# Designs tried in a protein design chat: VHH binders against Tyrosine-protein phosphatase non-receptor type 20 (PTPN20). Part 2

Target 1, 254 residues: Tyrosine-protein phosphatase non-receptor type 20 (PTPN20), of Homo sapiens (Human) (q4jdl3r159to412)
Amino acid sequence: IMQEFMALELKNLPGEFNSGNQPSNREKNRYRDILPYDSTRVPLGKSKDYINASYIRIVNCGEEYFYIATQGPLLSTIDDFWQMVLENNSNVIAMITREIEGGIIKCYHYWPISLKKPLELKHFRVFLENYQILQYFIIRMFQVVEKSTGTSHSVKQLQFTKWPDHGTPASADSFIKYIRYARKSHLTGPMVVHCSAGIGRTGVFLCVDVVFCAIVKNCSFNIMDIVAQMREQRSGMVQTKEQYHFCYDIVLEV

## First folded at step 7 (VHH; from E11 with S107E T108Y Y109H)

Design P5
Fold by OpenDDE, look of step 9:
Structure P5 (fold): chain B 254 residues (1-254), chain A 123 residues (1-123)
Amino acid sequence: as target 1 above (254 residues)
Amino acid sequence: EVQLVESGGGVVQPGGSLRLSCAASGFTVSSYELYWYRQAAGIERELIASITSGGSTNYVDSVKGRFTISRDNSENTMYLQMNSLRAEDTGLYYCVKGQRSLYYEDEYHLDYWGQGTLVTVSS
C-alpha cells in the first residue's frame, strides 16, 4: 500500500496552473500550492472566470463517475462557489471539513445561519429549508435563488464533522454511511466535494465512493488506478499516505 | 505565530455602547482582511463586519449604522465600536484574521480565529 502511494507521488504530471497563478486569481486560492489544472478547472460563466475547482472524471468498469473537487470557499469566493454549483446543476455538496479546525478557518460558512434568514450574496440568495444534525454528519437542504433570473435550485449539503485535524476518522463505519448517503442523494450534475484544500479528504471521498459503486455493481476496482486518475485531473488528490491507507482500510469494512 | 486577543466585552444596558478590541500579533493588520463574527446562544456564528487591507468596510444589515469596524495600524489592533446596543446583539464576539487582499505573499491563506469576548445586552 505504501509503495503504491510512493509510486503515485513519483509520477510526473504535465498539468499547467496558469489560470490559478494569474495575479488577479491568486487571492481566490486558499493555498498557494494547491491549484487546479488549466485543463480541468471549472470555468465560471461565459467569461470563464476562475474558481479553485476541478472537474474529476473517474472511469471504472466501463462506468464514468463525475465530480467537482474544490477548496473550501473563502469569504470572497462564496458567491463563485454557488455560481459553480448552479451552473453545473449539482444537487449534492459533500463537505468533509469543519468550518474551524484547530482555531483556523478551514472553510467559510457559505450557507445561512438560520432557517429564518437567507444568506444574501451578490448574485445569489441561499435559503436553509431544513437541517438535521446526526452523530457524524449534518444534512442541510438549501433553496438557492439566482437573483438575476429568479431561478431556484435545490441543493443538499452533507457535512462530515468527525474527521480529526490530524489523521483519519476513528470510525470507518461512520464515513461509509456518510458516503453512501451522499451517493444515494445524488440526482443531477457532478457531485461537488470539498474539504479545506480540496485534495486530501476530498480525494478519499471520491476514491471510496467509486469503490462502493463498483462493489454494488459487482465490478472490479483498483484503488491505485482510481487515485491515479484523480491526480491526473487535480494535483495531490488523496494527499497523505495515511489517507491512502485509509482508502484500503475502509474498503475492508464493507 | 499569529495571535488574536479580543477584549472589551461585558454587560451593558440596551441603548448602551461597547468598544471591542482585537490585539493582533504575528501579522500586520493592515495587510489582511479582518472580520468580526458573533455567536448568539442557539444560533450559528455569523459574520457581522469586515475590513479589507485597503480599508473598505462591510456590515450586515442588522448592525449597519450602529457598529463601526476600524483598525489602528500603529497598535496593530482592530476595533468594533458598538452603539445603540440591543438585546439581540448579545453573544460571543470573535476576531478573525482572513486572507491577504492583494498579492498574497504567504504560502497559505490561514484564517485565524480568536477566543472571543462576551457581550451581554440586558436591562
Scores: ipSAE 0.020, ipTM 0.420, lowest interface PAE 6.0, mean pLDDT 90
Fold by ESMFold2, look of step 9:
Parts: C-alpha cells; structure tokens; sequence
Structure P5 (fold): chain B 254 residues (1-254), chain A 123 residues (1-123)
C-alpha cells in the first residue's frame, strides 16, 4: 500500500495553475499551494470566473461518477460557492469537516443557521427548510432562490462531524453510513464534495463512493487507478499515506 | 509573543450599542486578515466579521448592517462596533489573527485567538 502511494506521489502530471495563481485570484484560495488545474477548474458564469474547485469524473466498470471537489468556502467566496452549486444543478453537498478543528479555521459558515431567517447573498437567498442532527453527521435541507428570476433549487447538505483532528476515523462504519446516505440522496448534477482544502478527506470520499458502487454492482475496482484518475483532475487528491490506507481499510470492513 | 486582548464587553439593553476593542501585540494589524468570532453557551464558535490586510470587510448575514469591523493602524487595534443589539447577540466575543496557511501540508498552523470579552444583552 505504501509502494502504491509512493508511486502516485512520484508520478509527474502535466498541468497548469495559471488561473489560481493570478494575483486577483490569490485571495480566493484557502491555501496557496492547493489549486485547481486550469483544464478541469469549474468556471463561474459566462465570463468563466474563478473558484477553487475542480470537476472530477471517475470511470469504473463502464460507469461514470461525476463530482466537484472544492475547498471549504472563504467568507469572501460564499456567493461564488452557491453560484457554482446552482449553475451545475447539484443537489448534494458533502462537507467533511467542522468549521474549526483544534483551534484551526477549516471552513467558514456558508449557510443559514436558523429556520427563521434566510441567508441573504448578492444574487441568491438561501433558506434552511429543515435539519436533522445524527450521531455522525448533520443533514440540512436548503431552498436556494435566485433573486433576479425567482427560480429555486433544492440542495441537501451532509456534514460529517466525526473526522478526528489527527489521522483517520478509528471505525470506518460511520463514514460508510455517511457516504451511503450521500449517494442515496443524489438526484441531479455532480456531487459537490469539500473538506478544508478539497483534496484529502474529499479524495477519500470520492474513492470510497466509487468502490462502494462497484461492490453493490458486483464489478471490479482498483483503488490505485481510482486515485490516479482523481489526481489527474485535481492535484494531490488523497493527501496522506494514512488516508490512502483508510480507503483500503473501508473496503475490508464490508 | 503574539497576543490579542479583547475589551469593551459588558451588559447592555436590547437596542443598545457597544464597541469592542482588540489590542494586538507581536504583529502589525494591517499585515494580516483579522476576524471576530462569537460563542453563545452550548453553541460552536461562529465567525461574524472579517477584515483583510487590504481593508476589505465581510459580514455574516446575522450581523450585517448592525456591526462594523474596523482597525486603527496607529493604535495597532481592531474594533467591532455593535449597534441595535439583540438578546441573541449575547456571548463571548473573540478577536482572531489569521495566519491562513500558505501551504496545506502544515497541518499544525495556528490562528491566534484572544481570551474573549463577554457581551450580555439583557432585557
């Protein structure tokens, strides 16, 4: 498993980060060294404006799985985040982080906190319709309304709250239940998946989702190939040896 | 070395105003992104306002139009002007110096937090 991870680390992938490195876009990145490739970045609107987000398509056993991997929104990019979700017709957001972990800010609060008052953004109004707090994750149902047209879109956000500050979950069971719920909830567009940087925990989620789908369809899979596909589309997906090992650990627990 | 000291908290009636201060030492306030967070009992800390090194300000919806973040470079101090206070604004208010990681591989990067100043909005 270590040899596979080292081989993935050594592979030199051609790609450019010109959009993310432009001075005007540097403030839109949570981390300077975690950037989307120009070729796979998610454009915003007609002008193809910048957000730190990547389209990821994973092919396994003739089936294609479509995602957007993105960083946890900054306070200044919350409007952009919701625009991305709506323009791609995504109905599921998987958030694999708490807002603050161990005193470190990982993601800003980008949604309305109560049923009583919507989040007012420049172009959108986001209503919290209901929520449910479970042992391992929080389910939030949003209605997002574009102010200029009045058109609306339903979005389900699933926040996994039990990823430890260091390492990976001791039991894969809770994370498996979370992924299964997210897949069952999917109806339209790519699943939007983020953690803090959008590569570590996000990469694990994508890999395990594809593997789980392959298992239920009685199809073969190769974790190394799945991670290689992801890394071609967003640099550094599945960031650590421990996260890579965790992908295998989950498979063995089925 | 880096220290943040909040002051200006207290007890205020609904509809009242309060001005919080965050005196900084060990760094220059104009060089960093700065934040105000608050924490009510039994609730996670929430971001309420930010100011970038360039002076751009951002607010969460719950305080927009009522709170104003600012800084005074000559006093090396950040402020939060709170107007039209409500009971739900009660909580412990923290100022935070961002040291947003330039490199994600630094898993132990730390933002610096003050100890907080208590704001109570009572009827």
Amino acid sequence: as target 1 above (254 residues)
Amino acid sequence: EVQLVESGGGVVQPGGSLRLSCAASGFTVSSYELYWYRQAAGIERELIASITSGGSTNYVDSVKGRFTISRDNSENTMYLQMNSLRAEDTGLYYCVKGQRSLYYEDEYHLDYWGQGTLVTVSS
Scores: ipSAE 0.000, ipTM 0.384, lowest interface PAE 10.8, mean pLDDT 86

## First folded at step 9 (VHH)

Design Q2
Fold by OpenDDE, look of step 9:
Structure Q2 (fold): chain B 254 residues (1-254), chain A 122 residues (1-122)
Amino acid sequence: as target 1 above (254 residues)
Amino acid sequence: EVQLVESGGGVVQPGGSLRLSCAASGFTVSSYELYWYRQAAGIERELIASITSGGSTNYVDSVKGRFTISRDNSENTMYLQMNSLRAEDTGLYYCVKGQRSGYDSRYYLDYWGQGTLVTVSS
């Protein structure tokens, strides 16, 4: 397993990061060293504006799985984030981070605080219709209104809350339930998946989701191949050897 | 229940004056930051004036020196005194309540009124 991970590290495919490195876009990146490839970045609107997000397409056993991997929104990029979600007709957001971890902001609040008070953005109004706090993750249902058209979109957010600041979850079963619920909830567009940087925990989610789908279909799978595909489309996917190992551990639990 | 009801709009000649009112209910106006927005035909809504809970006011450049935002705590009402009105001031004017997030202390727009129409024409 560790040898596989090291082999993946050596297969660093050169990609261009021109958009993310533009002076006007630098402030839109949470981490200076985590950027989307130009070839796979998600363009916003007709002007193809910048957001630190990547399309991820994974092929396994003849089936293609479609995702958006992105960083946790900054205060200044919340509106961009929702624009991305709606433009791609995504109905599920998987959030695999807390807003604050270890005293550091990892993701800005991009949803309403209460059921009665919508989040008012420049181009969108976000309503919290309901929420459920479960032992390992939170379910939030949103109605997102585009102000220009008045059109409303239903979006489900699933936030996993038990990933430690360092390492991997103590309970693989909790994360398995989380991923399965996300897949079950998915209806339209690419599933939007984010953590803080959008590569570590996000990568694990994507990998394991594909594996679970393969198992359900009685298809073979190769974790190394899946991660390799991801890394071709977003640098650093499944960021650490511990996370990589965790992918294998989860599979053994199924 | 929070409610914001605007009034005072109407038709006025250039150079004229209007006073808009925003009657608030369900909350205390002095406890929150409040805003006036306006929307002209074919243009996005724009912030034109704000008043903090502490009473500090702010204006966009286009209305500075002409408009005055204020509040009467006893009446729980916010006002916008508009002097030296111009044709470009024509639009629907909205009263907006802000809310400070208990999570990160950021202010966001909480509630909107239905608006009152101001038309400046000769």
Scores: ipSAE 0.007, ipTM 0.213, lowest interface PAE 12.9, mean pLDDT 93
Fold by ESMFold2, look of step 9:
Structure Q2 (fold): chain B 254 residues (1-254), chain A 122 residues (1-122)
Amino acid sequence: as target 1 above (254 residues)
Amino acid sequence: EVQLVESGGGVVQPGGSLRLSCAASGFTVSSYELYWYRQAAGIERELIASITSGGSTNYVDSVKGRFTISRDNSENTMYLQMNSLRAEDTGLYYCVKGQRSGYDSRYYLDYWGQGTLVTVSS
């Protein structure tokens, strides 16, 4: 497993990061060195405006699994985040972080605080319709209304709250249930998945989701191949050896 | 365009106080790690205080208990309250915006102000 991760780390991937490095876009990135490739970045609107987000398509057994991997929104990019979700018709957001970890803001609170007061954005209103707090994750149902048309779109957000500040969960069971619930909830568009940077915990989520789908369909899978595909489309997916090993640990649990 | 503008420097006697301000534009101060550095004559720039996006603060030993870093989100401004000033506090004080690496605990210091001069006369 260790040799596989080292091989992935040594692979030279010649993608470009020109959009993320433009001066006007630098402050739209949570981390200086975590950027989407130009070729796979998610454009916003007709002008193809910038957001730190990548389309990821993973192929296994002739099936294609479609995701958006993105950073946790910054205060200044909350409008862009919701625009991305709506323009791609995504109905599921998987959030694999708490808002603050270790005294550092990992992701801003980009959703309405209460059932009574919507989040007012430039072009949208986001209503919290209901929520449910479970032991390991929180389910939130949103209705997003475009101000100009009155058109509404339903979005389910699933926030996994028990990833430890360091390392990986000691038990895979809770994360397995979280991923299965997210897949069951999916109806339209790519699944939007984020942690803080959008490469570590996000990479684990994508890998494991594909593996679960393969198992259900009685298809083969190769974790190294899945991670390699992801890394071609967003640099650094599955960030650490420990995270990579955790993908294998989950297979043993299933 | 990111810009950092320091103010509040001046001449003060030992034991006195000053409050430095760093007005920020082009980014939200509460979203990033912010730093105060100083440069005395003949010495490299040194970190003296920092504040994380979550509000945690850190200080070099020589200023602990005397200096306080803070920020005002409504004014998009960072501050350094300097009390019990000493001659060795004389120097050019810089406001610095950091951006954390996503791969490790290091940080990048891409944006620096022009500095504000503090002189503690004996």
Scores: ipSAE 0.324, ipTM 0.667, lowest interface PAE 3.1, mean pLDDT 89

Design Q6
Fold by ESMFold2, look of step 9:
Parts: C-alpha cells; sequence; structure tokens
Structure Q6 (fold): chain B 254 residues (1-254), chain A 122 residues (1-122)
C-alpha cells in the first residue's frame, strides 16, 4: 500500500495555478500552497470568478461520480461558497471538520447562526430550517431563497465531527455511516465536499464513496486508480500515507 | 525590501495593558497571514496569535480573552492589544509574516521583526 502512495507522490502531474496565484485572489485561499488547477477550478458566474474549489469526476466501472472538492470557507468567501453551491445545483454539502480544532480555525461558520435569523447574502438568503445531532455527525437542512424571484432551493449539510486532530479515526464505522448517508441524500448536482484545505479528509471521503458505490453494484475498484484520478483534478488529494492506508482499512471493514 | 518593525513594548504592572504595533513595508498586511510570537528567557519562541488574510483570528489558550490581534490596512500595520497582563507574559514579542502549509501543517515563517520587549513586574 505504501509503495502505491509513494508512486502517486512521484508522478509528474500536469496543471497550472495561475488563477489562484493572482494577487487579487490570494486572500480567497485558506492555504497559500493549496490551489485548484486552472483547468478544473469551479468558476463563479459568467465572469468565471475565482473560488478555491475543483470539479472532480471519478470513473469506475463505466459509472461517473461528480464532486466539488473545496476548502473550508473563509469569512471573505462565504458569499462565493453559496453562489457555487447554487450555480451547480448541489443539494448536499459534506463538511469533514469542526470549525475549530486544537485552537485553530479550520473553517468559518458559513451558515445561519440561529433558526430565526437567515444568513443574508448578496442575491439570496439562507434559512436554517432544521438540524439533527447524531453521535458522529450533524445534519442541517437549509432553504436558500433567491431574492429577486422568491425561488427556493433545499440544501442538506452533513458535518462529520469526530475526525481526530491527528491521524485518522480509530473507528471506521462512524465515518462509513456518514458517507453512506451523504450518498443516500444526494439528488442533484455534484456533491460539495470540504474539510479545511479540501484535499485530505475530502480525498478520503471521495475515494470511499466511490468504493462503496462499486461494492453495491458488485463491481471492481482500484483505490490507487481512484486517487490518481482525483489528483489529476485537484493537487494532493489524500494528503498523507496514513489517510491513504485508511481508505484501504475502511473498505476492508465492510 | 520586506521589513517588520515592532514597537509599543515596555514595563507594566500586573493587570496592566499594552498595545504592540507592527509596521510593515514591502508588502500589504491584508494579503498575508501574520503572527505574533513571544520568547521568554530560556524558552523556544511560541506562537500566541495569528490573523489570516481574510481576517480570521486565532489565539493560544493562555492569552485568549486577554489579547486581541488586529490590523489597520490604511496604516499597513498589525496590532496586538494586551490586557490583564501577567508575569508570565514577560518576553520578547515578534511580528512575523508567513503562512501555514496545507500539505504538512508546518508554519512557514518568511520574515521576522527584531522584537519588542514586554516586562510585567510588580
Amino acid sequence: as target 1 above (254 residues)
Amino acid sequence: EVQLVESGGGVVQPGGSLRLSCAASGFTVSSYELYWYRQAAGIERELIASITSGGSTNYVDSVKGRFTISRDNSENTMYLQMNSLRAEDTGLYYCVKGYRSGYDSRYHLDYWGQGTLVTVSS
């Protein structure tokens, strides 16, 4: 397994980061060294404005799985984040981080702070309709209303809260249930998946989701190939050898 | 080219307040992640507060609620407001320009100021 990860690390990958490296866009990146490729970045609006987010398409057994991998939103990018979700017609957001871990902000609180007060954005409002707290993740139901038309959109956010500060979860069962719930919840558009940087825990989520979909279809899968596909579309997906090993550990426990 | 100049250090009594300034040149403070580090005698430099380019702030537990990091983009200056000072806050305070790598979680600390001394004594 570790030889596979080293081979992935040594691969010469194409890609440029010109949009993310523009001075005007530097403040839109949570981490200066984690950027979307120009060719696969998610554009905002007709002007194709910048957000630190990548389209990811994974093909396995003739089936295509479509995601947006993105960083945890910054205060300055909350409007952009919701615009991205709506423009891509995504109904599921998978958040694989707590807002603060080890005293460090990993992701800004980008949703309404109370059930009564909406989040006011430039072109729409986001209402927190309901939430459910499960042992290992939180389900939040949002209604997003476009101000000009009154048209509404439903978005389900699923926040996994039990990823440890270091390494990977000791128990894979809770993360498996989380991923399966997210897949079951999916109706439209790419799944939007983020952690802090949008490459580590996010990469594990995408890999395991594809593998379980393959298992349900009694279809073959190759974890190295899945991760290789991801890395062609967003640099560094599945950040560490421990995360890579965890992808194997998860699927073997099923 | 890039320069960070701290000021505002001094001697204060316990419970007192100080405001540290970090005047930046050669870059705009709003474009980078900025840090305050401190160094007590015989101790390795420690991160105490940070502010991201987007304005998000972080603090170590020992200063949370007492210290406030901020910036003034029109003056190209970062500040550290220190309230309710304690003897253990004594040390040399550094202004630092850098970032945390998303790949390895390391701090990449590009430029350091010379430091400003804060002494908290009876």
Scores: ipSAE 0.012, ipTM 0.357, lowest interface PAE 8.8, mean pLDDT 86
Fold by OpenDDE, look of step 11:
Structure Q6 (fold): chain B 254 residues (1-254), chain A 122 residues (1-122)
Amino acid sequence: as target 1 above (254 residues)
Amino acid sequence: EVQLVESGGGVVQPGGSLRLSCAASGFTVSSYELYWYRQAAGIERELIASITSGGSTNYVDSVKGRFTISRDNSENTMYLQMNSLRAEDTGLYYCVKGYRSGYDSRYHLDYWGQGTLVTVSS
């Protein structure tokens, strides 16, 4: 397992980060060193504006799994984030981070704080319809209104709340349930998956989701291959050796 | 970058034949579902043919027996052989790349070509 991870780390991947490194786009990145490839970045609108997000397509056993991996929104990029979600017709957001971890903001609060008052953005209005706080994750249901058209979109956010600041979850079962619920909830568009940087926990989610789908379909899978595919599309996916190992651990629990 | 470039359209008489090509780049045609759509003037785009990654084909009733969708993996190109063309076949034909979800087996459309015009007229 560790040899696989090292092999992945040593693999040179062709990719350019020109868009993310443009001076006008720098402020839109949470981390300066975590950037989307130009070839797989998610363009916004007709102008193909920039957001630190990547399309991730994973092929396994003849089936494709389609995701958007992205960083946790900044205050200045919340509107862009929702634009991305709606433009891609995504109905599920998997959030694998808390807003604050270890006293550091990891993700800005991009949803309403109450059922009574919507979040007003420049181009969108986000309503919280309902929410459920479970032991390991939170379910939030949103109605997102596009102000220009008045069109409303239903979006479900699933926030995993038990990923420790350092390392991996103590219980694989909790994360398994979370991933399965997310997949069950998915209806349209690519599933939008984010943590803070959009590569570590996000990568684990994507990998394990594909594996679970493969198992359900009685298909073979290869974790190294899956992660390799991800890394070709977003640098650093499954960021640490512990996270990579955790992918295998989760599979063993199923 | 994914690109789809259609060609082969033109003017043909009723009963004639055309072969459309869709040259794909940025992805392997055999790995994805591909579709042919068409749009007649004043009418919404309609799916007319599909080919899965496994090579299974499907057609709308209006083109069954007349149209054949195929692909050449070596050329990374998809084709639509159109025989016994009718006036109602007139329209802009689009090559479309899709994908099928491994979980729910639903297909989604990702990329569209620019289209190639087919005109069937006497």
Scores: ipSAE 0.007, ipTM 0.235, lowest interface PAE 10.9, mean pLDDT 92

## First folded at step 11 (VHH; from Q6 with G102Y)

Design R1
Fold by OpenDDE, look of step 12:
Structure R1 (fold): chain B 254 residues (1-254), chain A 122 residues (1-122)
Amino acid sequence: as target 1 above (254 residues)
Amino acid sequence: EVQLVESGGGVVQPGGSLRLSCAASGFTVSSYELYWYRQAAGIERELIASITSGGSTNYVDSVKGRFTISRDNSENTMYLQMNSLRAEDTGLYYCVKGYRSYYDSRYHLDYWGQGTLVTVSS
């Protein structure tokens, strides 16, 4: 397993990060060293504006799985984030981070704080319809209204709350349930998956989701191959050896 | 373009108080770790206070209990409230913006203001 992980690091393809490195886009990145490839970045609107997000397509056993991997939104990019979600017709957001970890904002609060008051953005209005706090994750249901058209979209957010800043979840079972719930909730568009940087925990989520789908379909899978595909499309996917190992551990428990 | 403009410096007697302001533009202050540095004559710049994006604050021992770093997100401005000022607090005070590196999990210094002079003299 560790040898595989090391081999993956060697396979990091040189990619172009021109869009993310543009002066006008630099402040739209949470981390300066985590950027989307130009070839796989998610363009916003007709002008193809910038957001730190990548399309991820994984092929396994003849089936293609389609995701958006992205960083946790900044205050200044919340509107862009929702634009991305709606433009891609995504109905599920998997959030694998807390808003604040270790005194640092890992993700800005991009949803309403109450059922009574919507989040007012420049181009969107987000309503919280309902929420459910479970032991390991939170379910939020949103109605997102595009102000220009008045069109409303239903979006489900699933926030996993028990992934520590360092390491892996204490309960593999809880994360398994979380991923399965997300997959069952998915209806349209690419699933939007984010943590803080959109590469570590996010990568694990994508990998395990594909594996679970393969198992259900009685298809073979190769974790190394899956992660390699991800890294070709977003640098650093499944960031640490512990996270990589965790992918294997989860599979063994299923 | 990122810009930091300090203000509020001046001459004050020992035991007095000053409030420094750092007006930020080109970025959102709440998204970044911010710092106050100072430089006394003939001495290297020193970090005196920091505030994380989450609002956690840290101070060098010499200013603990006397200085308070804060920010107003609505004004996109950082502040340094300085109380019980001493002669040794005299110096040029700089506002600094950090940036976050994911791989080393640290903030680094990114942009510096022009500084504002604080003189504590009887």
Scores: ipSAE 0.572, ipTM 0.825, lowest interface PAE 0.8, mean pLDDT 94
Fold by ESMFold2, look of step 11:
Structure R1 (fold): chain B 254 residues (1-254), chain A 122 residues (1-122)
Amino acid sequence: as target 1 above (254 residues)
Amino acid sequence: EVQLVESGGGVVQPGGSLRLSCAASGFTVSSYELYWYRQAAGIERELIASITSGGSTNYVDSVKGRFTISRDNSENTMYLQMNSLRAEDTGLYYCVKGYRSYYDSRYHLDYWGQGTLVTVSS
């Protein structure tokens, strides 16, 4: 397993990061060194404006699985984040981080705090319609309304709260249930998946989701191939050898 | 365009107080680790206080208990409340913005203000 990870780390990919490196876009990145490729970045609106997000298409056994892998939003990019969700018709957001870990903000609180007061953005209103707190993840139901058109879209956010500050979960059971629930919840558009940087925990989620779908269809899969596909579309997907090993550990328990 | 503008420096008596302000533009103060550095004549700039994006604060021992770093997100401004000032607190005080690097797991210094002068003398 570790030799596979080393091979993935050594592969050189010929991508460019010009949009993310522009001075005007530097403060839109949570991490200066985690950027989407220009070729796969998710554009915003007619101007093709910048957000730190990548389209990811994974092909396995003739099936295509479509995602947006993105960083946890910054305060200054919350409006852009919701614009991305609406423009891509996504109905599921998988959040694989707590807002603050080890005293460091990993993701800004980009949703309304209460059922009574919507989040007011420049072009959108986001209503929290209901929520459910489980032992290992929180389910939030949102209605996102574009002010200029009145167009609305229902979005389910699934926040996994049991990923440890360091390493990977000791038991895969909670994360397996989380991923299966996210897949079952999917109806429209690419599934939006983020952690803090949008590459580590996000990469594990995407890999395991594809593998679970392959198992259901009694179809072959290759974890190294899946991760290689992801890395061609967003640099550094599945960040650590421990995360890579965890993908295998989850599969063996299913 | 990122800009940091310090103010509030001046001449005070020993034991006195000052409040320094750092007005920020081009970024949101709550999204970054911010710092106050001090430079006395003829020596290197030294870190004296920091505040993380999560609000955790840290101080060098020589100012702990006397100085308080804070921020006001609505004004996009960072502050340094300086109490019980001493002659050795004299110097040019800089507001500094950090940035995050993922792969080396460290905050890095990014933009510096021009500084505001604090003179503690009787």
Scores: ipSAE 0.305, ipTM 0.677, lowest interface PAE 2.9, mean pLDDT 89

## First folded at step 12 (VHH; from R1 with S105E R106T)

Design S2
Fold by OpenDDE, look of step 12:
Structure S2 (fold): chain B 254 residues (1-254), chain A 122 residues (1-122)
Amino acid sequence: as target 1 above (254 residues)
Amino acid sequence: EVQLVESGGGVVQPGGSLRLSCAASGFTVSSYELYWYRQAAGIERELIASITSGGSTNYVDSVKGRFTISRDNSENTMYLQMNSLRAEDTGLYYCVKGYRSYYDETYHLDYWGQGTLVTVSS
């Protein structure tokens, strides 16, 4: 496993990060060293505006799995985030981070605080229809209204709340349930998956989701191959050796 | 364009108080770690206070209990309340923006203001 992980480090292919490095886009990145490839970045609108997000396509056993991996939104990019979600017709958001960890904002609160008051954005209005707090994750149901058209979109957000800042979840079973619930909830578009940077926890989610799907379909899978595919499309996916190992651990428990 | 503009400096007697402001533009202050540095004559710049994006504050020992760093997100401005000022607090005070690196989990100094002069003298 460790040898595989080390080999994967070599798979971080040189890519172009021109869009993310543009002066006008610099402040749209949460971290200075986490950028999307130009070739896989998610363009916004007709003008192909910038958001730190990547399309991720994983092929396994003849089936393609389609995701958006992205960083946790900044205050200034919340509107862009929702634009991305709606433009891609995504109905599920998997959030694998808390808003604040270790005194640092990891993700800005991009949803309404209460059922009574919508989140007012420049181009969107987000309503919280209902929510459920479970032991390991939170389910939120949103109605997102595009102000220009008046069209409404139903979006489900699933926030996993028990992934520590460092390391892996204490309960593999809880994360398994979380991923399965997300997959069951998925209906349209690429699943939008984010943590803070959109590469570590996000990568683990994608990998395990593909593996679970493979198992259900009685298909073979190769974790190294899956992660390699991800890293070709977003640098640093499944960031740490512990996270990589955790992928294998989870699979063994299924 | 990112810009930091300090203000509030001036001449004050020992034991007095000043409130420095750092007006930020081109970025959202709440998204970044911000710092106050100061430079006395003939001495290297020193970090005196910091505030994380989450609002956690840290101070150098020499200013603990006397200085308070804060941020107003609505005004996109950072402040430094300085009480019980001493002669040794004299210097040019800089507002600094950090930029976080994910891999090394550190904030790097990104932009500096032009500074505001604080003179504590009897």
Scores: ipSAE 0.821, ipTM 0.910, lowest interface PAE 0.5, mean pLDDT 95
Fold by ESMFold2, look of step 13:
Structure S2 (fold): chain B 254 residues (1-254), chain A 122 residues (1-122)
Amino acid sequence: as target 1 above (254 residues)
Amino acid sequence: EVQLVESGGGVVQPGGSLRLSCAASGFTVSSYELYWYRQAAGIERELIASITSGGSTNYVDSVKGRFTISRDNSENTMYLQMNSLRAEDTGLYYCVKGYRSYYDETYHLDYWGQGTLVTVSS
């Protein structure tokens, strides 16, 4: 397992980061060294504006699984984040972080704080319709209204709250149930998945989701191949050897 | 373009107070760790105070209890309230923005303001 991870770390990938490195876009990145490839970045609108987000397509057993892997939004990118969700017709957001961990903001609070006051953005109004707090994740139901057209979109956000500050969850069971719930909730568009940087916990989520879908369909899977596909489309997916090992640990739990 | 503009410096008597402001443009203050540094003549710039994106504050011992760092997200502005000023607090005060490196888990001090002068004299 370790030799596989080291082989993935040594592989040369030809991608470029010109859009993320443009002066006008550098403050749209949470981390200076985590950028989407130009070839797979998610464009915003007709002008193809910048957001730190990558399309990820994973192929296994003739099935294609489609995701957007993205960073935790910054205050300045909240409007862009919701535009991305709507333009891609995504109905599920998987958030695999708390807002603050170890005294550091990992993700800005990009949704309405209460049922009573919508979030007012430049082009959108986001209503929190309902929420449910469970032991290991929070379910939030949103209606997002585009101001210019009045068009409304339903979006479910699933926030996993039990990832430890260091390492990986001690038990895979809670995370497995979270991922299965997210997959069952999916109806349209790519599933939008983020943590803080959009590569570590996000990469684990994507890998495990594909593996579960393969198991359900009695298809084979190869974790190294799945991670390799992700890394071709967003640099550094599945950040650490502990996270990589955790993907294998989850297989043993099913 | 990222810009940091300090203001509020001036001449004050020992024991007096000043409030420094740092108006930010080109980024949101709530997204980054921000710093105040100061520089007395002939001395290296020194860290005075910091505020994290989550609002946690840190101070060097020499100013703890006398200085308070804060921010106003609606005005995109950081502040340094300086009380009980001493002659040793004289110097040029800089507003600084960090930019986090994910892999080495450090902040890099990418942008500095031009500074605002504080003079504490009888």
Scores: ipSAE 0.127, ipTM 0.585, lowest interface PAE 4.6, mean pLDDT 87

